VHH binders against Exosome complex component RRP4 homolog (RRP4). Designs and how they scored, part 26

Target 1, 322 residues: Exosome complex component RRP4 homolog (RRP4), of Arabidopsis thaliana (Mouse-ear cress) (q9zvt7)
Amino acid sequence: MVMRKLQLPLSQTQKVRFERAIERLQSLSSSANSDASVIVTDSIPVNHDDAFLKGHGTSEVDGELLATVCGVVERVDKLVYVRTLRARYKPEVGDIVVGRVIEVAQKRWRVELNFNQDGVLMLSSMNMPDGIQRRRTSVDELNMRNIFVEHDVVCAEVRNFQHDGSLQLQARSQKYGKLEKGQLLKVDPYLVKRSKHHFHYVESLGIDLIIGCNGFIWVGEHVEVRDPMAIDDQKDEEMISSSSTGKEQSHIPLETRQTICRIGNAIRVLSNLGFTVTLEVIMETVNLSNSKNIDIHDMLGSEFHVVVAENEAERRRTKRKK
Below, E stands for the ipSAE of ESMFold2; O stands for the ipSAE of OpenDDE; V2 stands for 0.75 times the mean of E and O plus 0.25 times the DockQ between their complexes.

## First folded at step 13 (VHH; framework vhh_6qgx_2)

Design m2 (from k1 with Y57H; at its last look DockQ between E and O 0.01; V2 from the best seeds 0.00; counts 0 for: pae O 12.6 > 2, placed apart)
Fold by ESMFold2, look of step 15:
Parts: C-alpha cells; structure tokens; sequence
Structure m2 (fold): chain B 322 residues (1-322), chain A 122 residues (1-122)
C-alpha cells in the first residue's frame, strides 16, 4: 500500500489518529510497503556512519532524513531519493476501460484514457456480427455524431496496439458503449487491480459502477441492457438515426443524484488515501459516511479522511481473523 | 433551492459583444452544473451553452460555437456568457439555469432565472 500525498490540513489530534491508522494498516499487510514506500514527512532510514547524498524528494530535519513527496525510496550508492508514483495507465489487451470522447472523425472516435496516447474506437468495432443482426459500417460524420459526440463518456475494451502506440478499442457487446447520467472519477491506475469483474450493479441503490483498468471509474443510474435483434437489412444512416433518436432525456430524482455524488466522493477519498479501489471498500466508505451523518459536502474534509483510514484498518483486521 | 439572477443584457450593434453574468445564491454552488438558454420572440426556449460543476467541461449549441464562451467563478458564485460577433438572430431573452449535483449526459435543469434581454440591431 502506498499512501498519496495529503493536501488537507490535519489538527494535532487528527495527525496522531491518522498515523496510528496507517501504522496499523502497515502491520497487517504482508507486503513490504514500509521498507520502500513513504508519505510526506516519513523518516527515511539511513546509516548515520555512512556518508549519503540527499536527492529529490528528501529533506533533513533535526538529524532525520524525511520524505517531501509520496513515492518509493531508491538508493543508488550514496544517493537517497524518492521516485514518485506512476500516474499513467499501462494497457493490456482485453482490459475493460472507461474513457471520454475527445474527437469525432469520419469513421472513428478518439477517446482519452489516461494513457500516453489516445484510444481509437472504430465505428466497425461497436458491435460484433453474430449472424442474426447485420449492420453497415459506411457512415458519414453526421451519423457518427448521432452515436458519440465530444465529452461523451464511453466504456470499451482494449483490442490491440497500433503501430504508432495508440490503443485500438472495441465495444463488442451491449455492455459497452455510451455512459450517461453519472459521474466519471479518475484515480491512479495502480489503485485498480485487474479482476474478473469490472462491471457492478448496486441493486439496493439502483446504481451501476464500472471500474476501468485505466483508473477511470463510472458511477451512474442503472440502465437495463437490451439488444433488439432483427433479420432486416437497414441503411447505416437509418439505423444510426433511429438509435440516436431513441435517446430520451429523463428526470433523475435529486436523491439519486445525491447518491451518485456520495459514491463519487467515497472514491475520491479512497484515491486521496492511496487505497485499492474495489466495490467492497467503496460501499463500506459510503456506509460509513451515512452512519456518521456526514454531509456529502463534508466528505472531502480532513476528518472524514481520518475516519476512513481508521475504518479501513479495523475492517482489514477483522477480515484477517475470519 | 437556488436563486439565480442574470445581468448584463442590453442593446448592441451587430458585430459587437456583451457579457452576461448569473449570480447564484445557495449553499452548494460548487456542485451545480450551469447553463444558458435563450428564447427568441415567437420561438421556443433553446439551449445555448453549459458548463460542468468543476468548469472542466463546456458545451455549446452549433450556432454559437466559436463566438460564445461560458465560464464560472467559484469564488464569486457566478457563471458568465461572453458573447462575441453578435448577430441579429442572437436577439432573445437569455436565461441562466442550474442543475444541482451535475452528471454527464444529463441535461435537465431544476432552477431558472427570470432572464435578461439581449437585442442586437443591424
């Protein structure tokens, strides 16, 4: 577990509580994070009998070497420095990703994915033929905008790497595509572990949660997925126009929007603390905010961050006993 | 319940500029998506521009793209519409609108101002 740099002010009592929670989490982990990973103001062990050189991300205060940024301590000969955490997504074929459309072209969209280059989603890659339903893929730019426009949030799968290093995306089933009526959260990709399940339905709340391998996370109103199958051949323009005109603006109750925002704030808090983001810890954080009657607007404050860290330490302790 | 007050409307010559402002009252402006709509004489209200709660995402109707700029100031709890290269067809009453707890792909607005009149003369 690697803690992110906190930018929130902590009182003396909050700092003590936070440090105790972090120490407890480190003692419960089988990983060696405490040997190499540091947060701001951690002391960095050095042999005072040996000469050393202070490098990037370190400062000497009162005879101790302290970290000034979050990261991994590296030692090269006499030099001690802190290497900052990787912030960019490292894609693999088959990854489930969430992204934002940044360009509409004649037969493709470019999608921002928190990668060195953009993703490319071809119109022909939206649906896979299965012999029951056929579609034509020759479509002009106006028909492209009936499907996605700039700023739309989309869910897709990494299909391949192009020669120029860009990612070729595909949306081969109805679970992929445009995401509406929700929030897009951006966390560092290392906080998301690849798993068998990246799509989640929180049935009690009517909320969809998609945890993209690229660190982009979607929280939105649940949408029942339906794929009308037909034997008819259609012009691409007619099919695309029908799909675009089938989009309906519906009112979302304030309560539902508040729930989405609360889940989003829970993800933001977990990200700020550097915790791996899973459905389990997200929902526990949401429940904690409710049980303590913490207003949505106060969830990003210092006290709730401390409370979340304390709760996670206790949750892992009790889970380990089971 | 948020209260919205528009200002900055008036009479301007074609090719000129105006800056509309919308002051918002209420406890949670930083969570509000904001938009401008307009209603020309004898026509239905139409979308002009929108801005996300953070200000990172802006949206424009095609007829104003490149000429109008929406912006927000969280310190002053205001949203603004800079209108450049004005045309007679931009003549309308302009309304500020707010969507508490902004969401991608959701374009319904819960609160509306009374409007400010913009008249563009040839």
Amino acid sequence: as target 1 above (322 residues)
Amino acid sequence: QVQLVESGGGLVQAGGSLRLSCAASGRTFSYYGMAWFRRAPGKEREFVAAISDSGDHTYYTDSVKGRFTISRDHAKNTVSLQMNSLRPEDTAVYYCAAQPYWLFGYSEYDSWGQGTRVTVSA
Scores: ipSAE 0.627, ipTM 0.833, lowest interface PAE 0.9, mean pLDDT 78
Fold by OpenDDE, look of step 13:
Structure m2 (fold): chain B 322 residues (1-322), chain A 122 residues (1-122)
Amino acid sequence: as target 1 above (322 residues)
Amino acid sequence: QVQLVESGGGLVQAGGSLRLSCAASGRTFSYYGMAWFRRAPGKEREFVAAISDSGDHTYYTDSVKGRFTISRDHAKNTVSLQMNSLRPEDTAVYYCAAQPYWLFGYSEYDSWGQGTRVTVSA
C-alpha cells in the first residue's frame, strides 16, 4: 500500500497514531504478497528458482527484475507487477466513466474524463430522454443543449478509442446520462478498481453512487429508472414530457444533502489516505463518522483521517483472521 | 442558517461598472454554493449568477453573460459579483443566496441576504 503523504497538519500525538496505523497497514499488505513501494529502476526481489511472470511496470535487465514505474510491487501467483501510485487513467473498452461536459458541438459533446484526452459523446450514442430509440434528426441536433450543456455531469461507457486518442463514449442505457442533485468527486484513478459493479444504490440512504474507472465518482440522490416500457401501461403521458423541459427541481431535503456530503467527505478522506475506493470502504468510513459523532465539516480534519487509518488497519486485520 | 450581508450597491451610469459583495457568516462557507438574484421594480426575483462550493463552476443568466462575473473568496467567506457594461435593465435589488451542501443540478437556496440596490441611469 503506497501510503500517500498526508498533507494535513498533524499534532504530535496524531503523527504517532497515524504512523502506527500506517505501519500496521503495511504489515498487513506485506503479508498479502504485496512488496514494498518501488521507484523506477528499483530491483524487485524474485526467486529465480521459481518461475515468475513479469507483469506491468517491470522489466528484466541483466537477470534482475526492475521496476519501470513508481508504485507498489504486487504478486499474484507467479505474476509480478508494479501497481503505479500515480497511475493515470488507462481507459479500456467497457469502462464506466463519469465525466463533465466541456463543450457542446455539432452532434457531439466533449466530455472531461480526468484523462489526458477528452471523451466524445455522439448524439447518436446517447439515449434520448424520451427513451425511444430512433434515428437522430436535425431537430435533435438543434436540441442537443436540452440534453446536455456545459458543466453537466454525465455517466457513460467507453466504447472505443478515436484516432486522435479521444474516447468514444456511449450512454445508451437509462443508467447512463445526466447526473443531477449530487456531488462529483475526483480521486486518483488507481484508487478505483475495475469491477463488475460501478453503479451502487444505497437503499438505506436513498443515494446513488457511481464509481467511475476514471476516478470521477458521483454521489447523488437516487434516481428511479423508469422502464420506458412500463410507461405504456400507465396513462400518465404527462410525466414523460416534463423530463426535458425546466424540470421543476424537486426539493431535496437537507438531510439528503448532508448525507451526500458525508459520503463525499468519506471519499475525500479515503482518497487523501490513498485507500482503494469501494462501496464497502466508503460505507465503513461513513459509518465510522456517524458512530464517532463526527460533524460533516470535521470529517476533513486531521483527527478523522487518523481515525480512518486506524480503523482501516483494524478492519483489515480482522478480515485476515477470518 | 448562514447570515448573508450584501454590499456594494449604488447609482451608476449606463456602461459603468459595479462590484457587489456578499459576506457570509459562519465557518462552513466552503460547503455552500452561492448565487446572486435580482428583483427589478414590478418584476419577480430572477436568477443572475451562481458559483459552486469549490468555485469551479459558474452559471449565468443569458442576459448577463459576458458582462457579469461571479467569484468567491474562501478565506474571507465572501462572494462577489463584478458587473460591467451595466444597463438600465440591470436596475434591481440584488440578493445574495446560499445553498448549503451544494449539489450539481440543484438550484434551490436556503439562505438569503437583505439585498443591495443597484440603479443604472440612462
Scores: ipSAE 0.747, ipTM 0.889, lowest interface PAE 0.5, mean pLDDT 88
ESMFold2, look of step 13: ipSAE 0.407; ipTM 0.703
ESMFold2 (binder alone), look of step 13: mean pLDDT 83; pTM 0.850
ESMFold2 (binder alone), look of step 15: mean pLDDT 83; pTM 0.849
OpenDDE, look of step 15: ipSAE 0.006; ipTM 0.228

Design m3 (from k1 with S30R; at its last look DockQ between E and O 0.56; V2 from the best seeds 0.62)
Fold by ESMFold2, look of step 13:
Structure m3 (fold): chain B 322 residues (1-322), chain A 122 residues (1-122)
Amino acid sequence: as target 1 above (322 residues)
Amino acid sequence: QVQLVESGGGLVQAGGSLRLSCAASGRTFRYYGMAWFRRAPGKEREFVAAISDSGDYTYYTDSVKGRFTISRDHAKNTVSLQMNSLRPEDTAVYYCAAQPYWLFGYSEYDSWGQGTRVTVSA
């Protein structure tokens, strides 16, 4: 059993700063904190005169029952355990999702979606180019592997639910499909709010950001998208030449890879802190790392987590005063 | 900036095994994607296997799937290629390669080792 790390070790000064930031964030909320809610290392009240059984998310240290995960304390008879606050992804038809291919099968791929069931992407549900050779559209494994192989990252839309609860995906638009030259980040789905826009282009950095409803987030080098209707355009020769030139450029400058990594680490920090992940908050966290001269390799350390929490508390306080 | 030194090559009979090792020098090895390539006599260099910076994702060319295993050790700053069920067509010079700040779907490598020779006899 590998337990997920929810909090980092903090120095005494960092603990004080972090607690103050969290208290400020809680005071700005309209919701009352529940006595049953706990964070890692909280003591769970237990009557030592009564027998009890230690369950999931608890550990006994020095005669005290402590939480080992963040969540809500549940008591069933003598059993004491912690139920996590992390809700599973609850898919809806039309959701924009990001996933990772885990199996290449006949006429379909299985896709991991940060869900208790896999996604299924049918070959027939893809946006296929016109003029496909019939012999090259066979369903053999080699033909399927020309499109996606294991570990390829894909962007798709939830089309349907299957009998067994698995998700039927579709990728019938050019904005969907294989994602290359980037990082895949996993956050708890409750940190992502459904919105009108899940695809973002950070023009100043040349970076695409896709915030999947399932909590998978893509950060990658910007790619040009061709309008399918433009294929019928009589001026295609010049556009095809320019696009061909861009597609032949496979190298990514080291600085661009560093930028992608910094954005990815910002998302990881926000996820570790339990903050809602939006373009605005991601970019503010990136900017904070730069203004504080935090090296990419140090962004996942305890100090930067505290700095981000403090900054978010101040950001929300400033917003409230408006 | 990383320097790569391969070891573990040699002569082996068909059906045998070898383990190649690549020692990486330089800071922050944990952010590097690593790969093995090979060049057989008279052929172009070809991809063999790759491993992500975390080690969670591995990639293999079809001819080595099920026989070769790539792995990494962050404490020792090494990447290894365990080669089992060797065939004469596996005879080649094997090169270690590194990609700082590893990305999905990016297969360019910035640093290369000198290579280690593997010969598989019938």
Scores: ipSAE 0.714, ipTM 0.869, lowest interface PAE 0.7, mean pLDDT 79
Fold by OpenDDE, look of step 13:
Structure m3 (fold): chain B 322 residues (1-322), chain A 122 residues (1-122)
Amino acid sequence: as target 1 above (322 residues)
Amino acid sequence: QVQLVESGGGLVQAGGSLRLSCAASGRTFRYYGMAWFRRAPGKEREFVAAISDSGDYTYYTDSVKGRFTISRDHAKNTVSLQMNSLRPEDTAVYYCAAQPYWLFGYSEYDSWGQGTRVTVSA
């Protein structure tokens, strides 16, 4: 675990505590396949007697395996590779990503993805607000701004790579689309692991959490996905038409906003510490803040960072003993 | 509730520039999204510009794009609106607004300043 240098001012006491926590965390990682931080040209210890496969970020020179990138040495079976600390998002087909619309063009939205290249969301690849899968018409094209406008936050799936390196996005699932009434957080993509589940509904809090593979994370008020099929025939014709226009931005309770912010701050803290961002760790951090009666504003302070590090060290220790 | 105090309004000729400032009270400024609104005589209050809590995102009404710049200073607990190339149609009382715990896609603001008058003469 390559812990980022905490860019927060620490008191002497905090520094000692933090260092201790980091040491503990490192010790826990070393007992497993010791993720040694390496810089370029560092020699990576490998057992020459054992067949190993050189992976990304490594090169064999004069019989020694050298790091070609700065990062953490990872070992998976026989594969030895260096995971870059500042690893840019490496898109894969099927990735769930969160992005921000930066341009509305003809039949397409350009989406910022915290990547070198932009995403492209085609109108044809977008779920229509009416939930009807139909051929897109000229009218639909004219109404693209009714779907997404600049600065809107969207969730999508990576469908393909375009020739120009841009990512073709798809938002056809009910789970995908415009994200509203939440916070968008940016973390280093390497802190996000691909998983089967990138969408999380925290029922107890009424919060949706989307952990994008690209390091964009959404925390927002839960949105109930209306099953288009549940549209009982009769009365709801009127309601479908009204959803496209000026959705009276429903007032979000202060408590909900606070909750969103608390979760957001938890993610920020984890990011700052270089911890892998998962629902579990996020919630652990949130719970920690609550248990200690830490004000939302104080979560971003030095003390809470240290506390989170300490807590994580303890948590990991306990998990290993089970 | 955060108190907001606007300043920097005044009389300016068309094509001129003004810088509005809004000072927020309290220690929680960093958690607030901030915005500027304006109300022209005989018109309803309209959105002008907004800036996210982190300052990473800015939003503008179309009529002011390229002319106005919203910024914030966390250290000073202030939000500013640099207004360039002012037009007579920009004449209005400008209001600072704050949204606690900034949310995307949420346009309600809980705190408002008293406003500062901007008059642009032809």
Scores: ipSAE 0.571, ipTM 0.808, lowest interface PAE 0.6, mean pLDDT 86
ESMFold2 (binder alone), look of step 13: mean pLDDT 85; pTM 0.867

Design m4 (from k1 with S107D; at its last look DockQ between E and O 0.69; V2 from the best seeds 0.56)
Fold by OpenDDE, look of step 13:
Structure m4 (fold): chain B 322 residues (1-322), chain A 122 residues (1-122)
Amino acid sequence: as target 1 above (322 residues)
Amino acid sequence: QVQLVESGGGLVQAGGSLRLSCAASGRTFSYYGMAWFRRAPGKEREFVAAISDSGDYTYYTDSVKGRFTISRDHAKNTVSLQMNSLRPEDTAVYYCAAQPYWLFGYDEYDSWGQGTRVTVSA
């Protein structure tokens, strides 16, 4: 567990509590195949009698295994590698990513992906608002700004790497597209694990949660995906046309906004603590805040960080016993 | 409801600079997205710039891009608009606005200031 230095001022009592929690967490991780945090040139203890494989972030120098990156030593069977604490997003084809449009160009959107390179979303790779799969026309090109404009948040899938290092993005599925009425959060990508599910609908809260592989996380009001096939019923033609006109920004209830913010703060807290960001842990954190009647504003305070750390230590302990 | 008080308006020559400030009352400033609007004489109120609750995201209307900079100070509960290269068309009453729990794609603001007048002379 990469112990991030909490940048929050802690009281003496909080510090003690926090340290204890971290120690507990470390003990739980050490019992697992993870060694201590290392910095560059730190010697990584290896049993020379045992065959080990050198992994990423390690180098053998003069018979010693040294860390070449700052991170946490991980041991998987015979493989010893250092997981970087500030690991940049390493894109893979098929990754679900959340990004922000930074440029509208001819037939393409440039998208910031919390990566060294930008994503490129081609008009041809975009699901059209009308849901019709058709060849893109010149009119469509002219109307690109009706789809995405600068600063829009988008969800997409990584399809390919371009020669220039940019990522080719695709947003053809209804699941992908413009994200509205939510918060975009940025966490270190290493805190996000690739999973089968990056889209989460929290039904009880009416919230969509998208955990991008790139460390961009979206929390927003749930958007019902209209089944394009359901257009057969005559009555809904009128509703599709109205979506293009002046987006009557439907009022978002205060409660929904609060919920989004609470979830967002939970994610921020987890990020600050260096915890892996998953739906489970997010919800645990949210529930914790609610159970303790923590005000949304106070979630970002030192006390709640400590409490979350303590809670996580306990949660992990109990899970191991099962 | 957060009270907002604008300041920094005045008369400036074309090409000049002004810095507007908006002071927000209350302890919950960090949860508010902040924005600047302006209303020119005979025109409707228009969006100028916005900044997210965390300050990580800023938005500008096209006409002010590259000239105006919105910023916020959490410690002081203030949002500022640095206006450079002012033009006569920038003449307006500038309003500070706040929305609780900043959301992308949500353009409703619950709190408004009284406005500060900016006049740019040719």
Scores: ipSAE 0.297, ipTM 0.691, lowest interface PAE 1.2, mean pLDDT 85
Fold by ESMFold2, look of step 13:
Structure m4 (fold): chain B 322 residues (1-322), chain A 122 residues (1-122)
Amino acid sequence: as target 1 above (322 residues)
Amino acid sequence: QVQLVESGGGLVQAGGSLRLSCAASGRTFSYYGMAWFRRAPGKEREFVAAISDSGDYTYYTDSVKGRFTISRDHAKNTVSLQMNSLRPEDTAVYYCAAQPYWLFGYDEYDSWGQGTRVTVSA
């Protein structure tokens, strides 16, 4: 009666349903992924007529190769090793990442990215808040806290690796920068697949979704691509007017905050179950919560986890039958 | 909908300590961001401290950093403000505030308590 990330109590009926759903998902997985999972002291099949090399997480006892850590077996050429689950983020240049500022320095910010070292965002590596490209000055360095402070959530791109093992980040496009009015979700990085599109706008809900390659995911109120520090000669009399419009206030309707929370809870459930997190699966999970009339406050409960697992098993079975 | 009731205010000498408490009613306290504000005589209400829904992130105005500590207790549905090294300038009515469905970078609050008075004598 144990879930992957949470020890949720399950009724006997829920346990049977959940175990069946997981069994079906495992039978539908690729044979390599299904056969690759091991626990400590599991025997790892090898052909003793062929040469092999023992790698990380393996040991040979009495002529049999055994796993010494939990994880998935990888076979590359003659090398056999065990890759542990919950692997840290393995950065690649060009990755879209989401992070949280943890330090403000003279010319840089340190950013938490779920990596063994922090990310570094240099002042020179971003568009200035005023929107004008220019050399960075000593005045800009003194005003670092006007741009980002501790706990600010930011979106950036991996540019390079520094000699000390830290990641050099950049934020030179309008789509990067500070993220506000949203939730930050942290999932294991292996649940995120690199793709061409990591920025998503759910127009029907007015929500931005950023799925960071590092497993940090942002769900927030949609913002127009506009630099708030941009200075134009043209004045906007509509914005100056005293008349109330949605453009002139920063209040987020309760309904929008509820929607963000429901999406966040969907991501949490998918993460707890170990499912790959994509826009499509997230939105299917949100829709499932609505069709089952499951309140936001009940989404993290045992029943919804079981329902999501059952739904995913059926979704994958239907796709395979095609 | 959250109903908020502050307690723990009173008279204290400068350099002393006081602990404010805010009891929240409602079924969904774990989804609420919480904050303390204060209004001194003749001044506008000002931000003092805030805490995220999980309790993982705390925020303080500069004048109270190192002296005040905000915390929350999910089992009791309460948020607290421990106020140390009090100064006469801390004299104010202190208000508890709540933000349903807490968000990073969102600082508006939907529900407010009636306030509790803190007086720091010289």
Scores: ipSAE 0.741, ipTM 0.889, lowest interface PAE 0.6, mean pLDDT 79
ESMFold2 (binder alone), look of step 13: mean pLDDT 84; pTM 0.859

Design m5 (from k1 with Y32H; at its last look DockQ between E and O 0.76; V2 from the best seeds 0.00; counts 0 for: SAP .672 > .668)
Fold by OpenDDE, look of step 13:
Structure m5 (fold): chain B 322 residues (1-322), chain A 122 residues (1-122)
Amino acid sequence: as target 1 above (322 residues)
Amino acid sequence: QVQLVESGGGLVQAGGSLRLSCAASGRTFSYHGMAWFRRAPGKEREFVAAISDSGDYTYYTDSVKGRFTISRDHAKNTVSLQMNSLRPEDTAVYYCAAQPYWLFGYSEYDSWGQGTRVTVSA
């Protein structure tokens, strides 16, 4: 675990605690087949007698396995690879990503993806608010700003790479689209592991969590996905039309906003510590803050960072024993 | 609730500049989105500009884009509106507003200042 240097001022006591926690974490990682942090050209110890597979971030030179990237050596069975510590988002087709609209153009939205290239969301690749799959008309083009405007947050799937290196995005499912009433968090993409599940509904809190592969994370009020097919039975024709116009932004309770912020702060803390960001770890951190009666405003303080590190060390230790 | 106090209003000639300031009370300023609204005589209150809690995002009504700049100072718990190239139509009482725990896609504000009057003469 390449521990990020905590950029927070620590007291002497906090430093000692933090260092201890980090040492514990490192000891746990080493036992889990993760080798030491390596820099470019470092030799990675491999047993030549044993068949190994060279993975990403490694190269065999003169019979030695060398790191080609800075990161942590990981071993999975026979596979030896280096997980990059500063790894930029490496897009793959099928990735769930969260982005921010930066430009509305003809028939397309440009989307910031925490990547060196922007995403492109075509009008044709967008689920229409009416839920009807139809050919896009000139009227639809004129109404693009009714769908997304600059600074809107969107969830999409990576469909393809464009010739210019931009990412073609798709938002055809109801799961995808405009995200409202939440926080957008930015973490290093390497802290996000690809999973089958990037959408999380925390029912107990009424919160949606989207962990984008690109390191953008959305935390927001839960939005009930209305099955467009379910509209057939009940007469309420009137509710469909109101989604496009100046939707009276329904009041969001302060408590919900606090919850969103607490989750956001948890993610920020985890990011600062260089911990992998998962629903489990996020909730653990949130619960920790609550159990310790940490004020939401104090979560980003040095003490809570240390406490989270300590807690994570203990959690991992306990999991290994099981 | 955060108390907000506006300052910097006054009389200015068309084409002139003013800088409005809003001071927020409390220790939670860093978690608040801030905004400026204005109410012209005989008109309803309208949105002018907003800035996110971190200051990374700014929003403007179309009529003030390129002329007005919203900024914030976390150390001083203040938000400012630099108004350049003022027009008679900018004449209004300007209000500072705060949104605790700022959210994307949410435009409601919980706290309001008393307002500061800006008059732009022809």
Scores: ipSAE 0.781, ipTM 0.912, lowest interface PAE 0.5, mean pLDDT 88
Fold by ESMFold2, look of step 13:
Structure m5 (fold): chain B 322 residues (1-322), chain A 122 residues (1-122)
Amino acid sequence: as target 1 above (322 residues)
Amino acid sequence: QVQLVESGGGLVQAGGSLRLSCAASGRTFSYHGMAWFRRAPGKEREFVAAISDSGDYTYYTDSVKGRFTISRDHAKNTVSLQMNSLRPEDTAVYYCAAQPYWLFGYSEYDSWGQGTRVTVSA
């Protein structure tokens, strides 16, 4: 397990507490077949009594197994290999991703995804804002800036890899599209595990959480989704237009904005500590901040980082008990 | 809640430059999104530029893009609007505004300054 170094000033008591928590986390990871980091020519410990297979990034010299690339040692059955540590996203088809629009082009948007090339969302690969599935027209092409503009945050799915190395995105489900009234958090992609569920609704708080496979995470006000096939009512559109003429009120209560920020700060703390980011760990961290009476403004301070590290060590210890 | 005081307005010839400043009071400035709005005589207040709480994201209305630059200084609790290549159409009272707990895609502002007048002559 590769732990990030904490760069915050710590008091002497905080240093002792933090080091103990980190030591426990490292010990628990070792007993659970840890992913140890290595550099080129490091010796990789193996049990010579057991047969093993040399894999990618390893070589045997003088009876010792050596790393030939920098990375994380992985052991699967008898195979020993080194997986390189990656700070950038490694895409797979079907991945749920969150991105930020960089450019509005003809028939497509270019999207930042923390990948070595941008994502491309074609106009033909998304649901229209009115929710009606139809063939795209030349008017739709002229009005693309009514859909997305630069800096807009979007949720999409990786459809394919283009010939030029860019990612082809799609957003054909109601769960994809523009994300508004929230925060975008960027964590290293290795802190996010692919799972069945990347979309989360925290009903008690009225918050949507989207944990993108690319390490971009969205936390925002919950958006109710309407089935476009079930509603075709032109009169409500006219009434809404009349009542909203010249003024639109999209106010978010201060309490809701504070809740979004608290969740965002929890994610930042977990990222700073190098912990895998899941709904469960995020909410545990948020609850911890509340039970310790930590103000939103203090969550990024040294004490709360130490408290979170201690809590995570105890959480993992408790999960190992029979 | 933050208190906002604008400065730097004045009379400028077309093609000239001005730098507006907005001083914010309050220790929570680092969590506020900041913006400049303007009101021309006889018109409604309109958006000019905004900057996120971190300063990483800036937004401009089309008519000022490439000419105006919004920036912030967390150490001094200030937001600035550098206005270059000024046009007579830029003549207005400019207001500083603040949004506590800034969010993507959220455009409501809770606190406003008193405004500073900018006049651009032909």
Scores: ipSAE 0.674, ipTM 0.850, lowest interface PAE 0.8, mean pLDDT 79
ESMFold2 (binder alone), look of step 13: mean pLDDT 82; pTM 0.844

